# VH-VL binders against q0atu2: the designs that were tried, part 383

Target 1, 119 residues: q0atu2
Amino acid sequence: MLDKKARIRTSREYRNVFEKGKRLSGRFLIIYYVENALDNNRFGFITNKKIGMAVIRNRIKRQLRAIVREYQGQVKNKHDIVLVARAGIGKSSFEGMEKDYIAIMKKAGLFARNANKID
Key: E = the ipSAE of ESMFold2; O = the ipSAE of OpenDDE; V2 = 0.75 times the mean of E and O plus 0.25 times the DockQ between their complexes.

## First folded at step 20 (VH-VL; framework fv_dusigitumab)

Design hh58 (at its last look DockQ between E and O 0.67; V2 from the best seeds 0.81)
Fold by OpenDDE, look of step 20:
Structure hh58 (fold): chain C 119 residues (1-119), chain A 122 residues (1-122), chain B 111 residues (1-111)
Amino acid sequence: as target 1 above (119 residues)
Amino acid sequence: QVQLVQSGAEVKKPGASVKVSCKASGYTFTSYDINWVRQATGQGLEWMGWMNPDSGDTGYAQKFQGRVTMTRNTSISTAYMELSSLRSEDTAVYYCARDTGYDSGEFYFDYWGQGTTVTVSS
Amino acid sequence: QSVLTQPPSVSAAPGQKVTISCSGSSSNIGANYVSWYQQLPGTAPKLLIYDNNKRPSGIPDRFSGSKSGTSATLGITGLQTGDEADYYCGTWDSSLSAGYVFGGGTKLTVL
């Protein structure tokens, strides 16, 4: 699980990201990202009903959290980032989801300048 | 089976705009980003930017910001690159290329168009 | 000028081995996989190596890639006349201006 400090938790925080942030789409994910006034990054996750049943949505959310946690140290600081699962994500493997995340984050320029190699 | 077929050669005057097309086939067009790379005569490859055919999202090299526009028509699986305010320095062969970023998390161009020669001369 | 640095030219006789170096920084080669492209005269570039050392289908095992730190190397063994071409390294740059970057290219001449 992500640290409590690394989580977007309130509707207000989510709204801020959606309204002021930039948006990029990957194959399975959409990310919204904006700079924050903190020293750490915060992540939010959205899996709506079009993804599937609650069991599926919860699985996807857990997988996304795992991915974010794994690469958290590579992300540039002072960003709020919301991951929105796209409809097709339910058919994706964990690896596919991971690669999509990496690609979209790279395109967004959100990985640290001196980041280690990302697989 | 994957193919990228580009439009024909262009001759333009300085200050004009050029729009090159790249028609994709043999795969799901919206599943892979299209990149544009140019090469001046006798020079190296220069990356211009990427375009996501599904969302229309783009990312341009800083050198071309404000001067390049990458678009797509999904109904005909065609990507477009428009370069405005042309200069003699823009004379080059322009390539479209598919990248596999979403598949691998890394960016490389596995398929290339045949190239489009754009000549800018007075 | 190019973000990635390659020797402008290399040459060797048929059957010999050549190596082409590609040097970058922590934000590009240091942080991302390197790809290599072969460009025969008058043709479009062709993917030769991806993910540092993987060969696409159809690329013979005479071609190899490696990466260490902020540098990458393309190796060609059993050099053939048909290998005479320009070779480019490329990778993603994770700097503030995220994007793909190429090396300056290396002209390989088969003597």
Scores: ipSAE 0.908, ipTM 0.955, lowest interface PAE 0.5, mean pLDDT 95
Fold by ESMFold2, look of step 21:
Structure hh58 (fold): chain C 119 residues (1-119), chain A 122 residues (1-122), chain B 111 residues (1-111)
Amino acid sequence: as target 1 above (119 residues)
Amino acid sequence: QVQLVQSGAEVKKPGASVKVSCKASGYTFTSYDINWVRQATGQGLEWMGWMNPDSGDTGYAQKFQGRVTMTRNTSISTAYMELSSLRSEDTAVYYCARDTGYDSGEFYFDYWGQGTTVTVSS
Amino acid sequence: QSVLTQPPSVSAAPGQKVTISCSGSSSNIGANYVSWYQQLPGTAPKLLIYDNNKRPSGIPDRFSGSKSGTSATLGITGLQTGDEADYYCGTWDSSLSAGYVFGGGTKLTVL
């Protein structure tokens, strides 16, 4: 699970990312991201009713949280990142979501293989 | 079968712009990003950037930022690369290529166009 | 100046084995899978190896790839005159200038 410090919690925090951040789309996901002034990354997750029933939306959120947690050590520091599920995500697999996340995070320049902790 | 067919050779004067097209067939055009790669005579391959045909999102190599624009027309499955303020150093063969990132999380170019020769001279 | 370093040329006789090296860094080869491309004279590049060591359909098994640390190697056994081409390694680079990078290319001559 993500650390409590690594969560975007409030509507104001989400709004800041959407208003000031950059946006990239994959097949199943859209990411919005902006540099923050913290010493850590924060993640948020959006699924709307177009995705499907609540059970489907909850499954997708759980899967996306698991994916983010698996790769969070590779993400460049000091970013707020919101993952927005696209309408077709309900037909994807866990592996499909994972590959999509990896691809868009690389294209956004958000993965860092050897970033120094102090830098 | 996947095919990328590019527009024909072009001769341009310094300071002009060129727009190269790349028509895709044999796959769902919006499911894979198109990249552009150029190659000057006797030299290696130089990556220019990627374009997502579904969203229109792009990422350009820093060297070309400000001079290159990559676009598409999804109704005819065609990608475009426009390079402005041409110089003699831009004389090269320009390729479009399909990348596989959304299938695997790893990037490689599985299909390439035949190339478009752009010559910049007086 | 290429980010990935390859020897400018290699040569071998028909039937022999040749290897082509590709040296990078922790932000490219060290962090991402490597692909190899073959470019026959006067043609577009063609994917030869992906995911470090996998062959797309239609590529014979005498072409092989491997990766160790920040270096990758293309191997060609049973060398044929039709293998004369330029060979490029390529991979994603995750550094501040994130994007795709190619090696400088290696011209293979079959003597």
Scores: ipSAE 0.795, ipTM 0.908, lowest interface PAE 1.0, mean pLDDT 91
ESMFold2, look of step 20: ipSAE 0.748; ipTM 0.904
ESMFold2 (binder alone), look of step 20: mean pLDDT 93; pTM 0.952
ESMFold2 (binder alone), look of step 21: mean pLDDT 93; pTM 0.952
OpenDDE, look of step 21: ipSAE 0.908; ipTM 0.955

Design hh59 (at its last look DockQ between E and O 0.68; V2 from the best seeds 0.74)
Fold by OpenDDE, look of step 20:
Structure hh59 (fold): chain C 119 residues (1-119), chain A 122 residues (1-122), chain B 111 residues (1-111)
Amino acid sequence: as target 1 above (119 residues)
Amino acid sequence: QVQLVQSGAEVKKPGASVKVSCKASGYTFTSYDINWVRQATGQGLEWMGWMNPDSGDTGYAQKFQGRVTMTRNTSISTAYMELSSLRSEDTAVYYCARDAGYDSGEFYFDYWGQGTTVTVSS
Amino acid sequence: QSVLTQPPSVSAAPGQKVTISCSGSSSNIGANYVSWYQQLPGTAPKLLIYDNNKRPSGIPDRFSGSKSGTSATLGITGLQTGDEADYYCGTWDSSLSAGYVFGGGTKLTVL
């Protein structure tokens, strides 16, 4: 699991990201991202009911957290980033989600300059 | 079969705008980003930006920020690239290209349009 | 000038092997897969190699790609006259200004 300090936890924090952040859409994910005043990144996850039943939503959330955790060290610091799962994500493999995340984060310019690809 | 067919050659005056079209066929238009790359005569390839046909999201090279606009019409599977405030240095062949790197979380262009020659001269 | 550095030209006789280098940095080649494009005279670029070393359908196995660190290499064996073209490497750059970047291009002459 992500460290407590790496989580967006309050409604106010989420609202701030949605209102002030930039938005980019991938195939399975939408990301909202904004700079924060911290020295670390914080991540939030949104899985709504159109994705499927609670068991599916929880699985997706768990998978997204795993993906974020895996690439956490490659993300530029001082960002609040909210991942919103799109409706079709339930039909995607873990690898598919991962590639979507990577691509969208690259397009957003959120990977660190000195980041190396994990193969 | 995948095809990208671009609009015809353009001749423009400095300060004018040009809008090049790129019609896609043979695949789901909204599933792949369209990128634009230009090439001045005798010069190398220069990436201009990407456009997501599904969302309309774009990302432009810094060099073209504020001067380029990439759009799409999904109903006719057509991407557009508009470049304003044209200069003589903008004289080049402009290509649209499909980004097929999604499956690897990467970026590369597997299909290209035939190119559109844009000439900017007084 | 170009973010990725290629030799401006290479040449070899038919049947020989040539290599084209592509030098970048940790933010581009070091962090992303490299692709190669062939551009025959008067034509649009054609994808030659993607994901460092993968060939699209229709590309013969005499074309190969490799990457190590912040550099990539295109290899062409059994050089043919039809291989005379410009070759470009390209990759994503994960710098502050994220975007795709090309090498300066290499003109391959078949002697």
Scores: ipSAE 0.882, ipTM 0.947, lowest interface PAE 0.6, mean pLDDT 94
Fold by ESMFold2, look of step 20:
Structure hh59 (fold): chain C 119 residues (1-119), chain A 122 residues (1-122), chain B 111 residues (1-111)
Amino acid sequence: as target 1 above (119 residues)
Amino acid sequence: QVQLVQSGAEVKKPGASVKVSCKASGYTFTSYDINWVRQATGQGLEWMGWMNPDSGDTGYAQKFQGRVTMTRNTSISTAYMELSSLRSEDTAVYYCARDAGYDSGEFYFDYWGQGTTVTVSS
Amino acid sequence: QSVLTQPPSVSAAPGQKVTISCSGSSSNIGANYVSWYQQLPGTAPKLLIYDNNKRPSGIPDRFSGSKSGTSATLGITGLQTGDEADYYCGTWDSSLSAGYVFGGGTKLTVL
């Protein structure tokens, strides 16, 4: 579950991730990530208007939130992570976005060694 | 047909650098990562790092951090690996390999270049 | 310590079956899918098995793979002299030095 505590909410919080965080690009996604001072992870989602109309952008955000929720139990705690949708993501399937997320999270070293997937 | 064709053998002095090229054909070059793997004579495979040809992002094995640089020129579908401060123990065959992990979210190398022999001798 | 351990060599007669083991840890084989590579003498490695047990097009079904816990196994049946090669397991290691790791290799001799 992405509850209120697991959300990046303010412009200042987003700016901190973009300015201080590391950046890693996949096929459909870019992640920015930085350690935070909390005991939990926080996630943010960005879709540019160049991606498409609001209906398309909202669908993509919902799909990305679902993917993050599915794997949240494997993510190392104490990180702020922003997922930025790349141009062309609207033509990806849910499975394609999911596999891209898995690959870039592994490359970033953000999956915990023994974390179980959240049911 | 996917092909990775590497540059020819090189002989280098200790302390020099070498830059190996890997020209890709038969697929969209920017859609798959290129990895570099080396193998000393009679020895096993040693992973050196990955490079995303679309973004230019890289991840290097700790052993090579600071000595290796992986780059590309997308206009000619070519990846490069440069290894600096060469030593005799860097004598090996260097391979480029395509990572097919985009299709599964895992990492595995489905096509390999023919290899480039680099010999470091004084 | 993400070193994948393989036997240095195995041998069997033509027509027989052989298995090659690959032992790792929870941060590599335990957490990630395993691939196998064949390296014929004087050639580059070739993908033989990916995603633990899948064969790319052109690899005959006498090659098989499996994974259990922190170990993986390559099986080869109906051995032919053309199968003499070095075999490597490989996988991602999710530890602090995240990266790809190979086993030490196993030399297969077909007597």
Scores: ipSAE 0.636, ipTM 0.877, lowest interface PAE 1.5, mean pLDDT 90
ESMFold2 (binder alone), look of step 20: mean pLDDT 94; pTM 0.956

Design hh6 (at its last look DockQ between E and O 0.70; V2 from the best seeds 0.82)
Fold by OpenDDE, look of step 20:
Structure hh6 (fold): chain C 119 residues (1-119), chain A 122 residues (1-122), chain B 111 residues (1-111)
Amino acid sequence: as target 1 above (119 residues)
Amino acid sequence: QVQLVQSGAEVKKPGASVKVSCKASGYTFTSYDINWVRQATGQGLEWMGWMNPDSGDTGYAQKFQGRVTMTRNTSISTAYMELSSLRSEDTAVYYCARDSGYDSGHFYFDYWGQGTTVTVSS
Amino acid sequence: QSVLTQPPSVSAAPGQKVTISCSGSSSNIGADYVSWYQQLPGTAPKLLIYDNNKRPSGIPDRFSGSKSGTSATLGITGLQTGDEADYYCGTWDSSLSAGYVFGGGTKLTVL
């Protein structure tokens, strides 16, 4: 699980990201990202009913959290980032989801300049 | 089977705009980003930017910011690159290339168009 | 001028081995996978190596790639006349202006 400090938790925080942030779409994910006034990054996750049943949505959310956690140290600081799962994500493997995350984050320029190798 | 077919050569005056097309076939057009790379005569490859055919999202090299526009028509699996305010320095062969980044998380161009020669001269 | 540095030219006789170096920084080669492209005279570039050392289908095993730190190397064994071409390295740069970057290119001449 992500650290409590690394989570977007309130509706207000989510709204801020959606209204002021930038948006990029990957194959399975959409990310909204905006700079924050903190020293750490915060992540939010959205899985709507289009993804599937609650069990599926919860699985996807867990997988996304795992991916974010794995690469968290390589993300540029001071960002609020919301990951929105696209409808097709339910058919994706964990690896496919991970690759999509990596690609979209790179395109967003959100990985640290001196980050370690990203697989 | 994957093919990228680009439009024909262009001759433009300085200050004009050029729009090059790139028609994709042999794969799901919306599943892979299209990149544009140019090469001046006798020079190296220069990356211009990427375009996501599904969302229309783009990312341009800083050098071309404000001057390049990458678009697509999904109904005909065609990507477009428009470069405005042309200069003699923009004379080059322009390539579209498919990006396999979404498959691997690593960016490389596995398929290329045949190139479009754009000549800017007075 | 190019973000990635390559020797402008290399040459060798048929059957010999050549290596082409590609030097970058921690924000590009040091941080991401390197690809190599072959460009025969008058043709579009062709993917030769991806993910540092992987060959696409149709690329013979006499082409190899490697990466260490902020540098990458393309190796060509059993050099053939048909290998005479320009070779470019490329990778994603995660600097403030994220994007793909190419090396300056290396002209390989088969003597």
Scores: ipSAE 0.909, ipTM 0.953, lowest interface PAE 0.5, mean pLDDT 95
Fold by ESMFold2, look of step 20:
Structure hh6 (fold): chain C 119 residues (1-119), chain A 122 residues (1-122), chain B 111 residues (1-111)
Amino acid sequence: as target 1 above (119 residues)
Amino acid sequence: QVQLVQSGAEVKKPGASVKVSCKASGYTFTSYDINWVRQATGQGLEWMGWMNPDSGDTGYAQKFQGRVTMTRNTSISTAYMELSSLRSEDTAVYYCARDSGYDSGHFYFDYWGQGTTVTVSS
Amino acid sequence: QSVLTQPPSVSAAPGQKVTISCSGSSSNIGADYVSWYQQLPGTAPKLLIYDNNKRPSGIPDRFSGSKSGTSATLGITGLQTGDEADYYCGTWDSSLSAGYVFGGGTKLTVL
C-alpha cells in the first residue's frame, strides 16, 4: 500500500514523534505529528493489544494504511505522522475511520488541499 | 432535541476577563466539538476556535491566540470560553456551536446557542 | 475585507428569485465544502445549506446551493417576507492558521 519511504520504521523514529510532536484526538484516532528533515512524509500506525486480537488489529492497520494512502497527496510536506487507534475503533466502519482522519488532519492543519476522495 | 444554552449577558471593564458557558443537551456531549463564534453589533460572524470535549484539545484562530481559553466540564455537559485582556472591540454577541466534523469530515455548524452579549466599557 | 467575499446586500419583491455569491480562494472554497447560514433579525444563525448543496431537514427546496471553482452561490426562489435576514457563507480554510472562515454577510431585503 504505502511506499517503504513513507513509513516510520524504528523505535527511535516513533519516540521522536511522541516526544517532540503535537497530538490531536478524534473519535477513533489520535495523531501525533512533527516536522521532519526529509523531502517526504512518513506515517506510523499503532494498535495496542486492548483493541483486540491480532486479526482485528491487522485489519484496522490495513484500513488505516488505505485511508492514509488515499489522502497522502493532500498532506503538507515534511511531516512524520503517527496514527494511534483508540479503544472502540473496532466498532467503527471504514467510512467512520476515514471521516475521523479527515477531520483530525484538517484540525491539525496538515492538509494542503481538498481531500478529493470525499467529493 | 439538540440544545445549546448559554450563560447570561456580561458587562466588563477593559482589561478584565469574561467566561461564557454553553450547556449541551440532547446528544452525546463528548462526540462533537464545540466552536465559538462572535459577532460585534452590526458586523459579521467571526470564528474564534474549536474545542474537543472528550480530549480537551483546542485550536484557536490566530487573532485570539494567547487571549482565549476554551474548556469544558464533561460531567455537566458544559463548554466554556474565556477571553482575557478585554478591549472595547471585544463587545459582541458570543455564540457556541456544534460542529459536524466527525460525522462527515466536512465542517459546518448544525446547532447554535442563543448567544451571550458581552459589553466592554469603562 | 473578509476572506470570503459576499455582496453586502440584495433585494427583490415577494415571489422573485435572488442569488447570493461567495468568492474565496484555493485554500478555502476551492479545497473544501461550503455551508450557508441564515440569521433572522435578533436571532442566532441557523444552518441553511451544507456540503455545497444539501439542505437540512425542515429547509424548503426553494433554497439551493452550488459551488464552482473557488466560488459558491446561494439561490432563493419564491421569496417570502420571512426570508428577510442576513446570509453567511462559511467553509474550512487550510492556510497557515487552519480554521473556519465566514463571508462578510449579505443582507436580504424583501420589498
Scores: ipSAE 0.799, ipTM 0.913, lowest interface PAE 1.0, mean pLDDT 92
ESMFold2 (binder alone), look of step 20: mean pLDDT 93; pTM 0.951

Design hh60 (at its last look DockQ between E and O 0.65; V2 from the best seeds 0.00; counts 0 for: NG spot H100)
Fold by OpenDDE, look of step 20:
Structure hh60 (fold): chain C 119 residues (1-119), chain A 122 residues (1-122), chain B 111 residues (1-111)
Amino acid sequence: as target 1 above (119 residues)
Amino acid sequence: QVQLVQSGAEVKKPGASVKVSCKASGYTFTSYDINWVRQATGQGLEWMGWMNPDSGDTGYAQKFQGRVTMTRNTSISTAYMELSSLRSEDTAVYYCARDNGYDSGEFYFDYWGQGTTVTVSS
Amino acid sequence: QSVLTQPPSVSAAPGQKVTISCSGSSSNIGANYVSWYQQLPGTAPKLLIYDNNKRPSGIPDRFSGSKSGTSATLGITGLQTGDEADYYCGTWDSSLSAGYVFGGGTKLTVL
């Protein structure tokens, strides 16, 4: 699981990302991202009822956390990033989510310059 | 069956703008990004940017920032690339291309339009 | 000028094997999958290889791709006259200015 310091936790923190950050949409995810004044990145996760029942939403959230954790070291530092699950994500495989995340993050230029993708 | 059909050749004066269209068919238009690539006569391929037809999100090459605008009309499955402040150096064939890197999280262009020749001359 | 470096030209006789190199950096080829495109004279580019070594349907297996470190290679065996074309490598660049980048292109001449 993500370290507590790597998590966006407060409503104010989320609001800041939404208001001041940039937005990019993928197939299954929307990301909001903004620079922070910290030495580390923070991640937030949002799943709404359009995705499905609570059990499904919780599963999706766990999967997204796993994806973020796996690629955390490749993300440029000093960013707050919120992942919003799109309605269609419930029909996606874990791998599909992962690929979507990678693509969006690359589009956003959030992967580290010297980061190597796991092939 | 996937097809990208682009608009016809354009002749423009320096300082003018050109808007090239790319009509997609044979697939769900909103499911794949459209990229634009140009090629000057006798030169190589140059990537200009991407456009997400679903969200309208775009990402442009730094060289074209402030001068290029990529849009879409989802109702007719058509992507547009507008380049302003045209210069003689913008004379090239412009291609739209579909990005199908979703299965790998990467980027590659599996289908291309036939190209649109844009000539900028005084 | 191009972010990715290709030899300007290669040539070989029919039936022979040719390789086209594509060299980049840790931020592009080193971090992303490479694609190859074939452009016949007077035509639009055509996807030849994607994800380093995968062939789209319709592309014969005499076309191959490989990647190692910050370099990629396109291999063509059993060279045919119809293979005479320009070949471009391309990949995503994860540098500060994220975007797709192409090689300078290689003109393949079949002798």
Scores: ipSAE 0.853, ipTM 0.940, lowest interface PAE 0.7, mean pLDDT 94
Fold by ESMFold2, look of step 20:
Structure hh60 (fold): chain C 119 residues (1-119), chain A 122 residues (1-122), chain B 111 residues (1-111)
Amino acid sequence: as target 1 above (119 residues)
Amino acid sequence: QVQLVQSGAEVKKPGASVKVSCKASGYTFTSYDINWVRQATGQGLEWMGWMNPDSGDTGYAQKFQGRVTMTRNTSISTAYMELSSLRSEDTAVYYCARDNGYDSGEFYFDYWGQGTTVTVSS
Amino acid sequence: QSVLTQPPSVSAAPGQKVTISCSGSSSNIGANYVSWYQQLPGTAPKLLIYDNNKRPSGIPDRFSGSKSGTSATLGITGLQTGDEADYYCGTWDSSLSAGYVFGGGTKLTVL
């Protein structure tokens, strides 16, 4: 599970990211991101009803949290980052979401180090 | 199958702008980012930026911030790169290239246009 | 510096082998997969190696790639005169000003 201090918790915190942050789109995800005043990163996750029923939306959220947890140590500090699932994410695999996340995080300049899994 | 076909050579005066086009075929245009890379005569490759044809999002190399604009028209599967305030050192061959980042999580250029020569002369 | 360093030139006889080095830093080669591009005289670059060591369809196995730490190498065996070209390494640079970076290029001469 993502650590409690690394979660965006309140409606005000989410609104701040959407209103003041930058936005980049991938195939399955949109990220909104803004520098925060903390020493750590925080992550939020949004799915909407166009994606599917609640069980599907909850599965996607769980998968996105797992992806973020895997790479969180490689994200540049002091950012609030909200991942918004696009309507087409239901056609993706876990691996497809993961690669999309890596690509858009690189484009946003948010990775300090590559999330290389081949060794 | 996949092809990127660029517009023809341009001759420009210093201070002018140039807009190069890149027409994609053989794949879903909105599924892959287009990057622009230039090469002055006898020099190496220089990356200029990326553009997501689906969203219109861009990321420019710092050297070109403020002078470059990358756009597209999705109805004709065409990407554009416009460089303004041209100088003699902008004389180069300009390439468009498709990156494969969304398939692999790593960015590399699997298909390239044929190049467009831009000459900036007084 | 984030610029990737390659030797300016390399030469070898037909049938021999050659390696081309590419040296970078922790923010580029150290953090990202490396690709190699071949540019024949008067033509656009062509993808030769991706993901450090993988070949696109149609690239023969006499072309190989590897990466260790902040360095990458391209290997070419069974050299042919048609291999005379410029070769570029490339990778993403994960620094704050993130973008793609190429090496300076290596001219291969087959004699």
Scores: ipSAE 0.715, ipTM 0.899, lowest interface PAE 1.4, mean pLDDT 91
ESMFold2 (binder alone), look of step 20: mean pLDDT 93; pTM 0.955

